# Ledger of designs, part 21: VHH binders against q09150

Target 1, 302 residues: q09150
Amino acid sequence: MRKEYLVSHIEENAHQADIYSLNVVAGNLWSASGDSKIKKWSIGDAEHSLVEEIDTPHKLGVHHLATSLDENVVVSCGFGQDVYVWNPETNEFRDLGNNAQHPSECWSSCISPDGQTIAFTSVDGRIAVWDNPSDCKISELDTKGKFGLCIDYSPNGRFIVSGHQTGQLFLISTETGRLFHVLSGHTSPVRSVAFSPGSTLLAAAGDSKMITIYDVLSGDQVGQLRGHAAWIFAVAFNPVGDLLLSADVEGKIKIWDIDTMECISTQSETDGAIWAVAWYKNGFIVAGADKSIRWYRAAATE
Key: E = the ipSAE of ESMFold2; O = the ipSAE of OpenDDE; V2 = 0.75 times the mean of E and O plus 0.25 times the DockQ between their complexes.

## First folded at step 9 (VHH)

Design r4 (framework vhh_gocatamig_d2; at its last look DockQ between E and O 0.31; V2 from the best seeds 0.00; counts 0 for: pae O 4.4 > 2)
Fold by OpenDDE, look of step 9:
Structure r4 (fold): chain B 302 residues (1-302), chain A 119 residues (1-119)
Amino acid sequence: as target 1 above (302 residues)
Amino acid sequence: EVQLVESGGGLVQPGGSLTLSCAASGFTFSSYNLAWYRQAPGKKRELVAGITRGGSTVYMDSVKGRFTISRDNAKNSVYLQMNSLRAEDTAVYYCAAYSYLRYSGSDYWGQGTLVTVSS
């Protein structure tokens, strides 16, 4: 059934440049921007106050941010192909970009649930898994030049999935370090991937303007969500796993029922590109080109 | 045929201003992210500024507050307004077009325009 969402808060000029990444962890929102800043925002208070601001050494901005569940590890990827691993408590960081063992042109990153593993995609199509904090490479898959645009770690820690320029998805088993599936369904760049909370489903979206839902174990497509009219840059499952959030470069936000595979809500408050989305409580957060962070809540059910 | 043609370069005194233009043709301009690079003699080419399809911008740290990148889709053009120019800004400036939200491995490059900042 149709579900109504309302804007509950707008943080105008949350950053000085477009916001490319959002992560909700342990009651906080983490944001990263082209202004080379990482910010932490409170979720618990109505005004969503700024809690922390990190001035990063990224010279050209940050386009990907990963945060561990315990907030002890933050990984930032910048437009200069620079990568840093942060300790938010001490504000200390490791420069991985200067590590000769790391692939050049790292683009996206994700962190394992236990915080002990970090995975990266690269522009030249490598998927590398590293131990944290030893910075030892655990495994690497070379897709042979297929730019990896996005990556996610399954909540159960068993899988890593990356989306690529070719439209391919590579699903890797963390137990074996080997390729588990090559998932088809897209022929254009995949901009965003997300596991369901139970690690049973996988959502992928991008320039095809379509979201594909996969069964993780079988690799089968279980659904295709159509409705966006522009490139999709972000997808995320809600904590329960029954809803999917998506957003595109024209500022359209859609909520999908995973059981029915139907769009149950569309938001159009902005016509600027939305690059990032995240769920929190019974609502969600979006950010993008207009430099604001928009908070949404579910309307009361009558 | 795809073309990116830069213009507006020249000699300018420190503290001066220049506006670079890049005229594009041969591809769907509005579908691309755009950027300006520069390369000084003996140095590596570096990203100066980028602008997304939606108009979002990014700048290298050393030019923030001084340079402004903008685009005009109707004119298939991208611009770089350079203020408060410094000697270290001397370089050949290149415009680039990207089909992805990245500033590495551009799809298309211009021929470059020389900017010389000198007394």
Scores: ipSAE 0.021, ipTM 0.527, lowest interface PAE 4.4, mean pLDDT 92
Fold by ESMFold2, look of step 9:
Structure r4 (fold): chain B 302 residues (1-302), chain A 119 residues (1-119)
Amino acid sequence: as target 1 above (302 residues)
Amino acid sequence: EVQLVESGGGLVQPGGSLTLSCAASGFTFSSYNLAWYRQAPGKKRELVAGITRGGSTVYMDSVKGRFTISRDNAKNSVYLQMNSLRAEDTAVYYCAAYSYLRYSGSDYWGQGTLVTVSS
């Protein structure tokens, strides 16, 4: 029922400012920070060595980062109201912010697994869906001023979900380009959304201090996970889809069994906010306000 | 009520120095990042300098080495020390506060203080 996790590695001062985003893709951890850098770290060795450091054009730092599965398309958003789409091989950045076809102030972004489609939220409540190869807007949902704080693309490529300051979630079908569901349940800002790996469930969390689990196709709320005492800024399903990882602004980390809806582990090794989480084989990774990356592994029954 | 109040602007000769201050109230200052922006007549507002919660700084290229941003969390204040001033530095200077905790449609902004660099 209960599982133990232990810190296996700490990269102290991995960045010079808060770390806001983590992404595990193609054998590397990507981290994005208020220091305006994106860094890649090896997953495969115990030291998790720095593979690459990328200086971005974001003057006030990077707070959202998304990558395609093959790492060939990256989108990043920063505090300077800037958004860039770029290719990591060339580090050539294309400025997407303030484009007449996109929201005037983008906040968060996601990208389809194959890198062909990018979606954005905005402060003014527009959700734009953009075809990357043709550099054209495909569709836009106007939520009428509801600041979009988070967004995710389903692993199967069929859905986009955004979470908003009002507590609403907007689930869009990529096949039709139209709104599929409006999900209720939260009445406070939603800070993080995540699809399960099978794309059948999604999790949403934020300032309500609880996590809701929705069935994607029906739009029904199928569970609530209660236990955090502070705002939740990050949630992630593991690759199997049976566990959820969550972290809050007071430094609490929780792991939940999705079949039972119970908390099976709680960790607290920092008092500072945890802004980002990610799974890797047999463990998880967190980062936040202390500028450090903490790697955890499951304690065997080895 | 959130307030950012700039002070310290005025007329200064080329090559002179000036210190801008911004006093903050109505929010947890130590949890926010701060920035100075400026807007010259007929121009768009531009970032001058920024300082994170942890003290990391950034500067636009034209002011690097001449301007220094700093913060004092005990006084809820952010400062811009401007040295070796030039006529091109003439602008209204704005203090701003920004954070990942944002959920409203606007960052926090001050009303501005005018700096004029002229003989």
Scores: ipSAE 0.755, ipTM 0.877, lowest interface PAE 1.1, mean pLDDT 90
ESMFold2 (binder alone), look of step 9: mean pLDDT 85; pTM 0.861

Design u1 (framework vhh_etentamig_d1; at its last look DockQ between E and O 0.05; V2 from the best seeds 0.00; counts 0 for: pae E 13.2 > 2, placed apart)
Fold by OpenDDE, look of step 9:
Structure u1 (fold): chain B 302 residues (1-302), chain A 120 residues (1-120)
Amino acid sequence: as target 1 above (302 residues)
Amino acid sequence: EVQLLESGGGLVQPGGSLRLSCAASGFTFSSYAMSWVRQAPGKGPEWVSGISGSGGSTYYADSVKGRFTISRDNSKNTLYLQMNSLRAEDTAVYYCAKSGYTQRLYFDYRGQGTLVTVSS
């Protein structure tokens, strides 16, 4: 079973530096770049017009962006180990990096579906969960120096998963604040993790060039997706949960059928690294080293 | 704890040379590729150079190719950047970064930076 996708739009020079993060929320695309800018783009129009450009306080770029479902809370992580929580409407930034109450050296972040909880990974291997906006720590897991490269919040709000430099995944229950599973399957850095829309599956990928699919409740590996020839930096489930999107540092984009665990499409329009991916409607969006945002649509005839 | 400490920055005239150093600690230095990144005032960060863990592979931005040389001494946990034929546009804060394996990958960590000013 093969599925065809076509480039529907390219926003060249969307940023002045690499684009490291993409989020589709409430009909908008959010992008974050090494140029320390965050931009919001329209999804509804064919031109995908720039809606807003935000100059962030980040000094050396932004590599992770998390946006609440209602777009009222945005968390950005920068290369300067700086972290900000801000309101997009008011553009008021809370500097968490300089707050002694917050973990230092934060790298990745995610927001709960209700926007009331923010979770962070850190370079020194901490997974911290905080209440927003009170900034009270809810829980913390110390992996003892295992750099946390990525983190995701389950859509049902029940779980947090982080990927680490060692290849380990830590699945935390938000109900108990305790470690639910330590997931194996990788022995190299995990660059991206993503829950399925139903919160039943978890995808993890990274330097192993392989994507592992896990059952969230049992912790069992349910599949391994092989085909990438380079480090994978981004994975995402489509809204329905039957497809997975992945991209690697050589610019290869792959779409996987989760039911069959087969690659059903490969895109190779760019040779530059792709750092971020996102689904929208029946298509997807990618961005990376070439500073462009590429929009793809499913072909009418598959 | 990962630590990167840059040094060697300063004021230099155009055409001059400067050698930057980065002392690394808190990780197995030889196992990781390292990079130099710079940021000029009012500009975004720019990747300058990268070197593999073993030092066997080196990479350079086009803007510095032929002028800069990256190297490392794994026995000393030190990264170097020899900068020759410096230009005004090389003025920036230079950061040592623990990167992935290849150029332009995510950085795991970077230091506080060292200022290089090229001016007549």
Scores: ipSAE 0.006, ipTM 0.263, lowest interface PAE 10.5, mean pLDDT 89
Fold by ESMFold2, look of step 9:
Structure u1 (fold): chain B 302 residues (1-302), chain A 120 residues (1-120)
Amino acid sequence: as target 1 above (302 residues)
Amino acid sequence: EVQLLESGGGLVQPGGSLRLSCAASGFTFSSYAMSWVRQAPGKGPEWVSGISGSGGSTYYADSVKGRFTISRDNSKNTLYLQMNSLRAEDTAVYYCAKSGYTQRLYFDYRGQGTLVTVSS
């Protein structure tokens, strides 16, 4: 069954450069941009007003942002391979790149559901798990030089998945710190991964122009979502877990029904890349190369 | 279409200098951060230096700090790398990359690069 979404708000020039990352948490939208700023926007009103603007220490822009559920831990990754952990409550910035070993090459990150651990990918193919309160590495997997482009933590805290330039995905058990599955199916760079909210499925997408759905425990591919004609840089499950949102570098936005594996909505709003997507209560949010944040609401039905 | 054309490489003695150029077209040059990346024979790519879109901020890998200077001329759509005090370890093919292009460098560089050889 088809579903209608309408643009409900556009924040033009929300940033001075491309917007690469969006996170919805605790009633707020967090955005991160090549202008080296992070911005916080209200979800609870129709105007979606700017709540806070943060100048980061990144010199070449921010391409990835992870925010804990309580908003007390923010991790930002820049194009200069620099990474910072910021606690807004204490105004402390911690430069994880000042370790002489691995965090200095970090590319992408995610935060555990309880906010206590941070996982990173690296350019040299290592996946590290870091205990945030003690500022210590607690585990590491060497993928033997395979550049890690994206990473996600399962909502149940049991798994981490990373997507790599080779097309491989590495699913790691947080209980053992060891590799649980190597997921096949992509032979091109994987640009985005996401766990379903029940932690039973994961989605992976990238330069292959398809989205592969895996069963987490078995590691089996359980579906393919085809229809994008360009590289896919962002996927996200809705909070219920029955819909997937995806966006590509030509500005196409698609919504997929996970039960049927069918596309139920397609939107085209710009010619430019969409780098980031997020769900909120009754709709979704996208941002990308046009420097704008676009808010969509599900259409009312009778 | 985005095009990046590197030039200025060559054979130089240790301690010598070279200036690399990258001519850019097909995008709004001043809106993007730019980088130099190098690849030595038989090795993976290594990020060397980066510069903000305006040119106001510059960054360097530790291996080149104090010896290399990145710059840009946004009126000419050109990125530069001044390399001084060259060492044998600097021998590599040098590529320029725009923001977002660094994610693709290990698959296919846009240009052929420019070879820098530091040898007696």
Scores: ipSAE 0.000, ipTM 0.275, lowest interface PAE 13.2, mean pLDDT 83
ESMFold2 (binder alone), look of step 9: mean pLDDT 83; pTM 0.849

Design u2 (framework vhh_etentamig_d1; at its last look DockQ between E and O 0.11; V2 from the best seeds 0.00; counts 0 for: pae E 10.3 > 2, placed apart)
Fold by ESMFold2, look of step 9:
Order: C-alpha cells, then structure tokens, then sequence
Structure u2 (fold): chain B 302 residues (1-302), chain A 121 residues (1-121)
C-alpha cells in the first residue's frame, strides 16, 4: 500500500532552540525545546495557532515530555538531569528529583496512561518507578547497563521499555516491577522506543540506523526496517498501529507499513536533525534542529 | 570540537562587581541554550544562570537573582555573566556550559579550567 503525504503547514522558528519532543493530546500538539519552554498548538485549525506558551523550571532546556491519556499529569525532563511532574491546567510544577538544578542523574521519563505511575532512566542505567499519588519510589531496577537514553510506557499500562547506550533494551512488567525481557538486536545506542497502540509490538531505533520490531509478550524480534542512512532519534506508531513514522539526524523521514515491513514513503525537507515526530488524525508532525514544526497531511483520497 | 573558554574572574571585596566572559567555538552558538555553573571549594556543582539560544529568555538561581545578569552576543559567540553585589558565598570556580545531544558524553560541556571568583575581605 502506498500513501502520499504533503507539507500542509510550517511554523518557522516555533521555538528559539531545537525542538526535542512532540506530544499529541486531545486536539493539541505539545512541543518542548532546548529554550526551556513548552508550547501548545491547536490541531483543529488550518493555521495550527499557538494556544499557550509555558515557561518551565528546566534550566538547560527540555528534551522529553510525556502526558497521561487524560492530560491530568505531565512529566518533563531536561538536560540539567532534572524532572518535573505538573498539572497542565494550573501549570503547577512538582520537582520529582528533589533537586531542581542537579537531580539524581535522571535522563528520560514516561508516565502510565492513567497518570498513577512514573518511570525514569538514569545515566548509570538504573530504572526507577514512582507512585505518583503518594510521591514515593516503589521499585528500582539496576540493569547494570549504561546510560538509559529512552523509555516508554505501554498504552495498556502493563509494560515499560527502556533503551540504553549499550544497545540493550529492558522490558519491565509493571505488575511485578521486575524484568520481563532483555531484548537484543542493537549493538549501538538506542535513541527511541515506542509501543504500538495495542501494546502488542514495540519499535526500537538508534545509532544502528535500523528499526527493530519486537513482539512484546514473547520478546521475539519480528522485523527489521532498514533504509535510514543516519542515526534515528524518533519513531512513533500511528493511532491505528499499521504505520510507523521514523526520522533521522540528516532530516530524512520514513513511513513504514507494519504488516509488510516495507517503507512506503520517504520525505526530506530539511538538512538538520529531526529529534521528534508525532501522528495526528490528518497526518504527522516533525520538529528538530531547525526550530520549526512541520505539519504533513495525507493527500486527498479517491 | 566544542571549546568553551572562561575568563574575567579574580579577587574582589564583598559588594564588588565582576564580569565573566565565555568564548565559544566549534558549534553553532546561537542554536544552544547556555548556562553558568559554579563549584565552591568542597561542594558540588551549582547551576547559577541560563539563557536561551536567541537570548530572549533568562533564568537565575534564587541565590543570585537581582545581582547577576546573564547575556550573550551571538555575533561574537560569547556568553557573559555580570555579577554585582558579590558576597562571600559567591566564591567558586565558574564554568560556562552548553546543552544538547551533540556532545559525546550526553551532558553539558565545560572544557576550560573555569575562572575563579574569590570574594574576600
């Protein structure tokens, strides 16, 4: 199956620094940047107007943003190894790391769909799980791996996956707090992980320039997506789960059909790195080093 | 290769002023947030101040608000810290720092020796 996507809108200089994270929630796009701001953009109008600009307490910029499905809990991580939990409605921030400037070496975080559980990686490879309502640590796994670069929470709430500098991935059961699988296949840093919306597959990509697809329950590698010529920093499944979006540090964007494991579209709109991707109803969105947000929509059908 | 060179430190009386500079090279300076970080004798690093890549947003630790001013000149690839009303607790080695994924260590990089600020009677 072939699908064509066209640029429908470009917000040039959407931030004053690189845009590292995009999150689509409830009709809005959230963007997070090295300028220490989070911005909210409307999906529902053709101009995708700026709805809100939020100054965060992150001192060196924001590189990860995660939101519960109901939008009531948001977690942000910055280059200062700081992490905050906040309520988007009131814009009140709680310092999860207990030190706003230099936390306990936290790097990447995710949040459960219901907002009750937060997980984060550390530079020394530990994975910590926190109970958000009680604000206490409920488990910690020493992977004995190196730098935990990325982490994701499955949409069904049952699993957490982390990707590390060694190329290892650790899949953790949230019911037990224990390791479920160690996933192999990468021998280079893993920069992005994503669960499919049904929580049955996960994708992992990074410096190997390939994307591996794993069956979550078995831990088996079920596919490899090859075609990128540079490091891959962002992957995302569409809401149906039949397509994967990927982007690399040379500005190449690829869309993959998960049923066939084939690349069905390649786009190249910028020479700069793309750090973040997201899907929305009418297409997908990318952002990165050029400080711009680029909106793509599916071409008219039939 | 990223290089950051701090200068402008010295010995100063309490209540005095100093201006620190950081010369940057090896990267597109205007694309990155920059910070000043200090390390007092026997203590860990403490973030002092930050500025967005364009210079449009500035941030300060509570301990220095109203006394320190961060700025940058992107045409000269230079970061500045104006320090007024200095106190003994401001004594530290001051480093400038760059953020971003482009660093080998995945951390901000202060590659110089820093510049020592001593506030003493």
Amino acid sequence: as target 1 above (302 residues)
Amino acid sequence: EVQLLESGGGLVQPGGSLRLSCAASGFTFSSYAMSWVRQAPGKGPEWVSGISGSGGSTYYADSVKGRFTISRDNSKNTLYLQMNSLRAEDTAVYYCAKSGYVQRSFEFDYRGQGTLVTVSS
Scores: ipSAE 0.005, ipTM 0.317, lowest interface PAE 10.3, mean pLDDT 83
Fold by OpenDDE, look of step 9:
Structure u2 (fold): chain B 302 residues (1-302), chain A 121 residues (1-121)
Amino acid sequence: as target 1 above (302 residues)
Amino acid sequence: EVQLLESGGGLVQPGGSLRLSCAASGFTFSSYAMSWVRQAPGKGPEWVSGISGSGGSTYYADSVKGRFTISRDNSKNTLYLQMNSLRAEDTAVYYCAKSGYVQRSFEFDYRGQGTLVTVSS
């Protein structure tokens, strides 16, 4: 099986610095950049017009962004180890960095499907789960100094997974707050993790240049996707769950068939790092070091 | 094999200037962010500056902002650090580092042997 994708739109200079994060939520694209701005883009129009630009309190840029499904809660993580939870409607920012109970040196975050729970990784290797907006800590796992580079919340709300510098993945049950699995398969930093839409599979990738697919319940490796020649910085399942999107630091974008575990498409329009990817409709979006947002659509004939 | 070779260090008086260079090889230079980090005697490493693969994004530590300028020539696989208005506290071994994120001080997989910068009257 081979699929063809075409560039449908390029937003040049979408930001003034590298774009590190993309989220597609409620028919909108959210982008976050080293320029400390977060932007909202239209998905519905062909031009993908800028809908909103948010000047964040981040002084050194934003590298991770999580948005609730209803867009009522946004969590941003910055290079200054600063973290904010804010409401896009009111633009009120809550500074979590000043909370003495909040984990220090937060790096990545994710939001539960219902928007009531926020999970964080930290540079010192903690995985903390907090109730929002009460700011009550629900649970915390200390990996003892293993830098958590990425984190994701399962769509069914039952699991949280984090990827770490050691290559380990920690899968946590939200029901018990306890460690469910420690997943192996990588010995180098895991930079991106993603649950499948059905919460049955988990994809992990990073400096190993390989993507590992896990069965969430059993913890078993069900596949290894090889083909990238550089560090992988982003992975994402499509809404149906039959395809996986990945991108690496050398600008290669790959689409994988989850059933066959084969690469069915490779895009090479840029040589710059792609830091973030997202699916939308029957296409996908990428962004990274060249400060552009690239929109792709599936070709009409396959 | 990844190689990073720093040069340009030396002795300079306060207020003086130096330009450091880093010759890179063994990887697709233009694809990776690069950083300068420094380590003074008896101190831990300090991130100084970072630059994206394309050079379109640059970042600086507060301690050097306005005085140092990071740049790169991807056609020459070379990273630069222009250091102006040097101060005694800038004295350190300066390292070129291959980075994933430009503004993270400890996030690099390779660094060179370093070049010594001494600022003294």
Scores: ipSAE 0.646, ipTM 0.834, lowest interface PAE 0.8, mean pLDDT 93
ESMFold2 (binder alone), look of step 9: mean pLDDT 82; pTM 0.837

Design u3 (framework vhh_etentamig_d1; at its last look DockQ between E and O 0.21; V2 from the best seeds 0.00; counts 0 for: pae E 14.1 > 2, placed apart)
Fold by ESMFold2, look of step 9:
Structure u3 (fold): chain B 302 residues (1-302), chain A 121 residues (1-121)
Amino acid sequence: as target 1 above (302 residues)
Amino acid sequence: EVQLLESGGGLVQPGGSLRLSCAASGFTFSSYAMSWVRQAPGKGPEWVSGISGSGGSTYYADSVKGRFTISRDNSKNTLYLQMNSLRAEDTAVYYCAKSGYTQRFDYFDYRGQGTLVTVSS
């Protein structure tokens, strides 16, 4: 069944440059931008007020942001190929790594829900897993030069998935540190990956303009969502796991029913790129090239 | 198909100068930010400098500020790097890199074959 969504709030010029990442956690929205700032927004008021603004050491802007479920650890990745780990309570930060070089090596990162483990991709195709408290490498998968563009940690903490310029996905077991599945189906860069909240499904999307849905344990492709006419940079499952949100670089936003694999809503509020999406209650939030954050709410049925 | 062809590398003594060029084709050159990236032997790639699509904004890594100048000629689809006051630590293969769709000069998805710059006494 179709659903309709309406814009409920617009925070114009929320940042001074493109907004590349959004994360909803612990009742807050975190945004990251090419202006090298990370901002925290209250979800619980009518204006969605700015709560905190962090000036990061990223000289060229921030394009990926990850938060632990308890909001106590935040990881940021920048266009300078640098990565920092933040304690948002104190605003203290550190570089990652013992022997790893940051400016030319890391591209995207994710963090375990409890903040204890950080995983990242690199330009040379390594996928590394680090123990956050000790700042030591735990394990590494060498993909033989497959530039890793995106990475996500499953909510149950058992899996990491990375998406690569070749179109391949690498699903890694965190228990063993070893490759669990190599997932195919894309032949073009994968720009976004996301686990469902039950950690049983994952979605992958990118330059092929298609979204693939995989069963995590079997590695089987269980769905293919077609309809975008441009590159897809953001996908996210809702908290229930029955809907998927996607957005492309031409400003199209789509909602997909995971049970039927059908598109149930399309929004086209801007023709500029949408880099980031997030679910919030029974609606969603998007941001991108227009430097604004837009909240959507499900329309009333009556 | 995107093509980036670097040239202008060579051997130079410390304190010397070189100008690198990058011929671009296969995309609308003026619409994209461009970068120079270098890789020294045994080290990972290092971003050096970037320039907006119009050429109106330029950016530099701290290690090269004041010594290197990036420029572009959009009528010739060519990117340049003027390298002055060269040091031994500047020895590397230099790559021309195309930015992605954001016109961010450090978000790149293509690079050329590279041109070797050697700074040696």
Scores: ipSAE 0.000, ipTM 0.248, lowest interface PAE 14.1, mean pLDDT 83
Fold by OpenDDE, look of step 9:
Structure u3 (fold): chain B 302 residues (1-302), chain A 121 residues (1-121)
Amino acid sequence: as target 1 above (302 residues)
Amino acid sequence: EVQLLESGGGLVQPGGSLRLSCAASGFTFSSYAMSWVRQAPGKGPEWVSGISGSGGSTYYADSVKGRFTISRDNSKNTLYLQMNSLRAEDTAVYYCAKSGYTQRFDYFDYRGQGTLVTVSS
């Protein structure tokens, strides 16, 4: 079944530099940019007005943002090898980069559903899990130099998955702290990973221009979604889990039906790279190189 | 497959000039920041210069600022480095490097084979 989506709103110049991360939590959109600013946007109003602008301590921009479900914990990763854990309510930042116990080359991060655990990938290929706010290391896996480009925490809190430059995915059990699966299917960098809402499926995509769907428990490949002509930088399941959103470096946005493993929609309003995507309500949001945030809604005739 | 091929290196006298080129393929060139990195014998790699995907922003190490100019032609998928007022300490293998994630030059995931620049009287 083909689905039609329409641009419902464009926030031009939402940031002064590329937008690299989007998070939808607690009815708000969080955006992070190379301009070292993090912004909070309203989802409830049609204008999607700016709610808050945070001037972060990042000197060279922010490329990853993780926000707890209750918005009490935010983790930001910057290009300066700087990482902060902070409370968006108080804007108090904890500098993890200067903590000798934390990896100095952290790249991506994710937060557990309860906000008490933070996981990091590093440029040198480490996957570290830490307790928040105690900063006690829970576990660490060393992939031996395989740059971890992306990471996600399963909604049920039982798994962490990271994507790496080699194309490998490492699925870690949070119960044991051990490697649960090494998932294959890619031979080029994995730029984005995402668990389904039920934590039963895992999507991975990157420079292969292909999205691979995995069964989390078995580790089996359930499907391969082909159609993108460029490197994919973002994937996300919708809240129901029946659709997957993807975007590539040439600005192509695709919606996939997870049941049929078919592309049911393609958007191409921009030629600029899309670095980040997020679902909200019956629509989705994208952002990237053109510094705009684009909001899409499902067509009413569907 | 991403490919980066540097050219333009050679022997030059102090005070001389060289122009390096890097031919890129296998990716959307204009979507990525590019950098030049150099490595002198017996030394670690040194970041030299970076340029945003659009070419609108350029960055330089203090050691080359005012002497080197980075540029790009996205229609030709080519990166350039104009090196003026060359010094002996500029002697190194110069590498073209592709940004690994963003329009920033902070990290890169691909690098060429390099071209040798020798500055000597």
Scores: ipSAE 0.020, ipTM 0.439, lowest interface PAE 4.3, mean pLDDT 91
ESMFold2 (binder alone), look of step 9: mean pLDDT 84; pTM 0.849

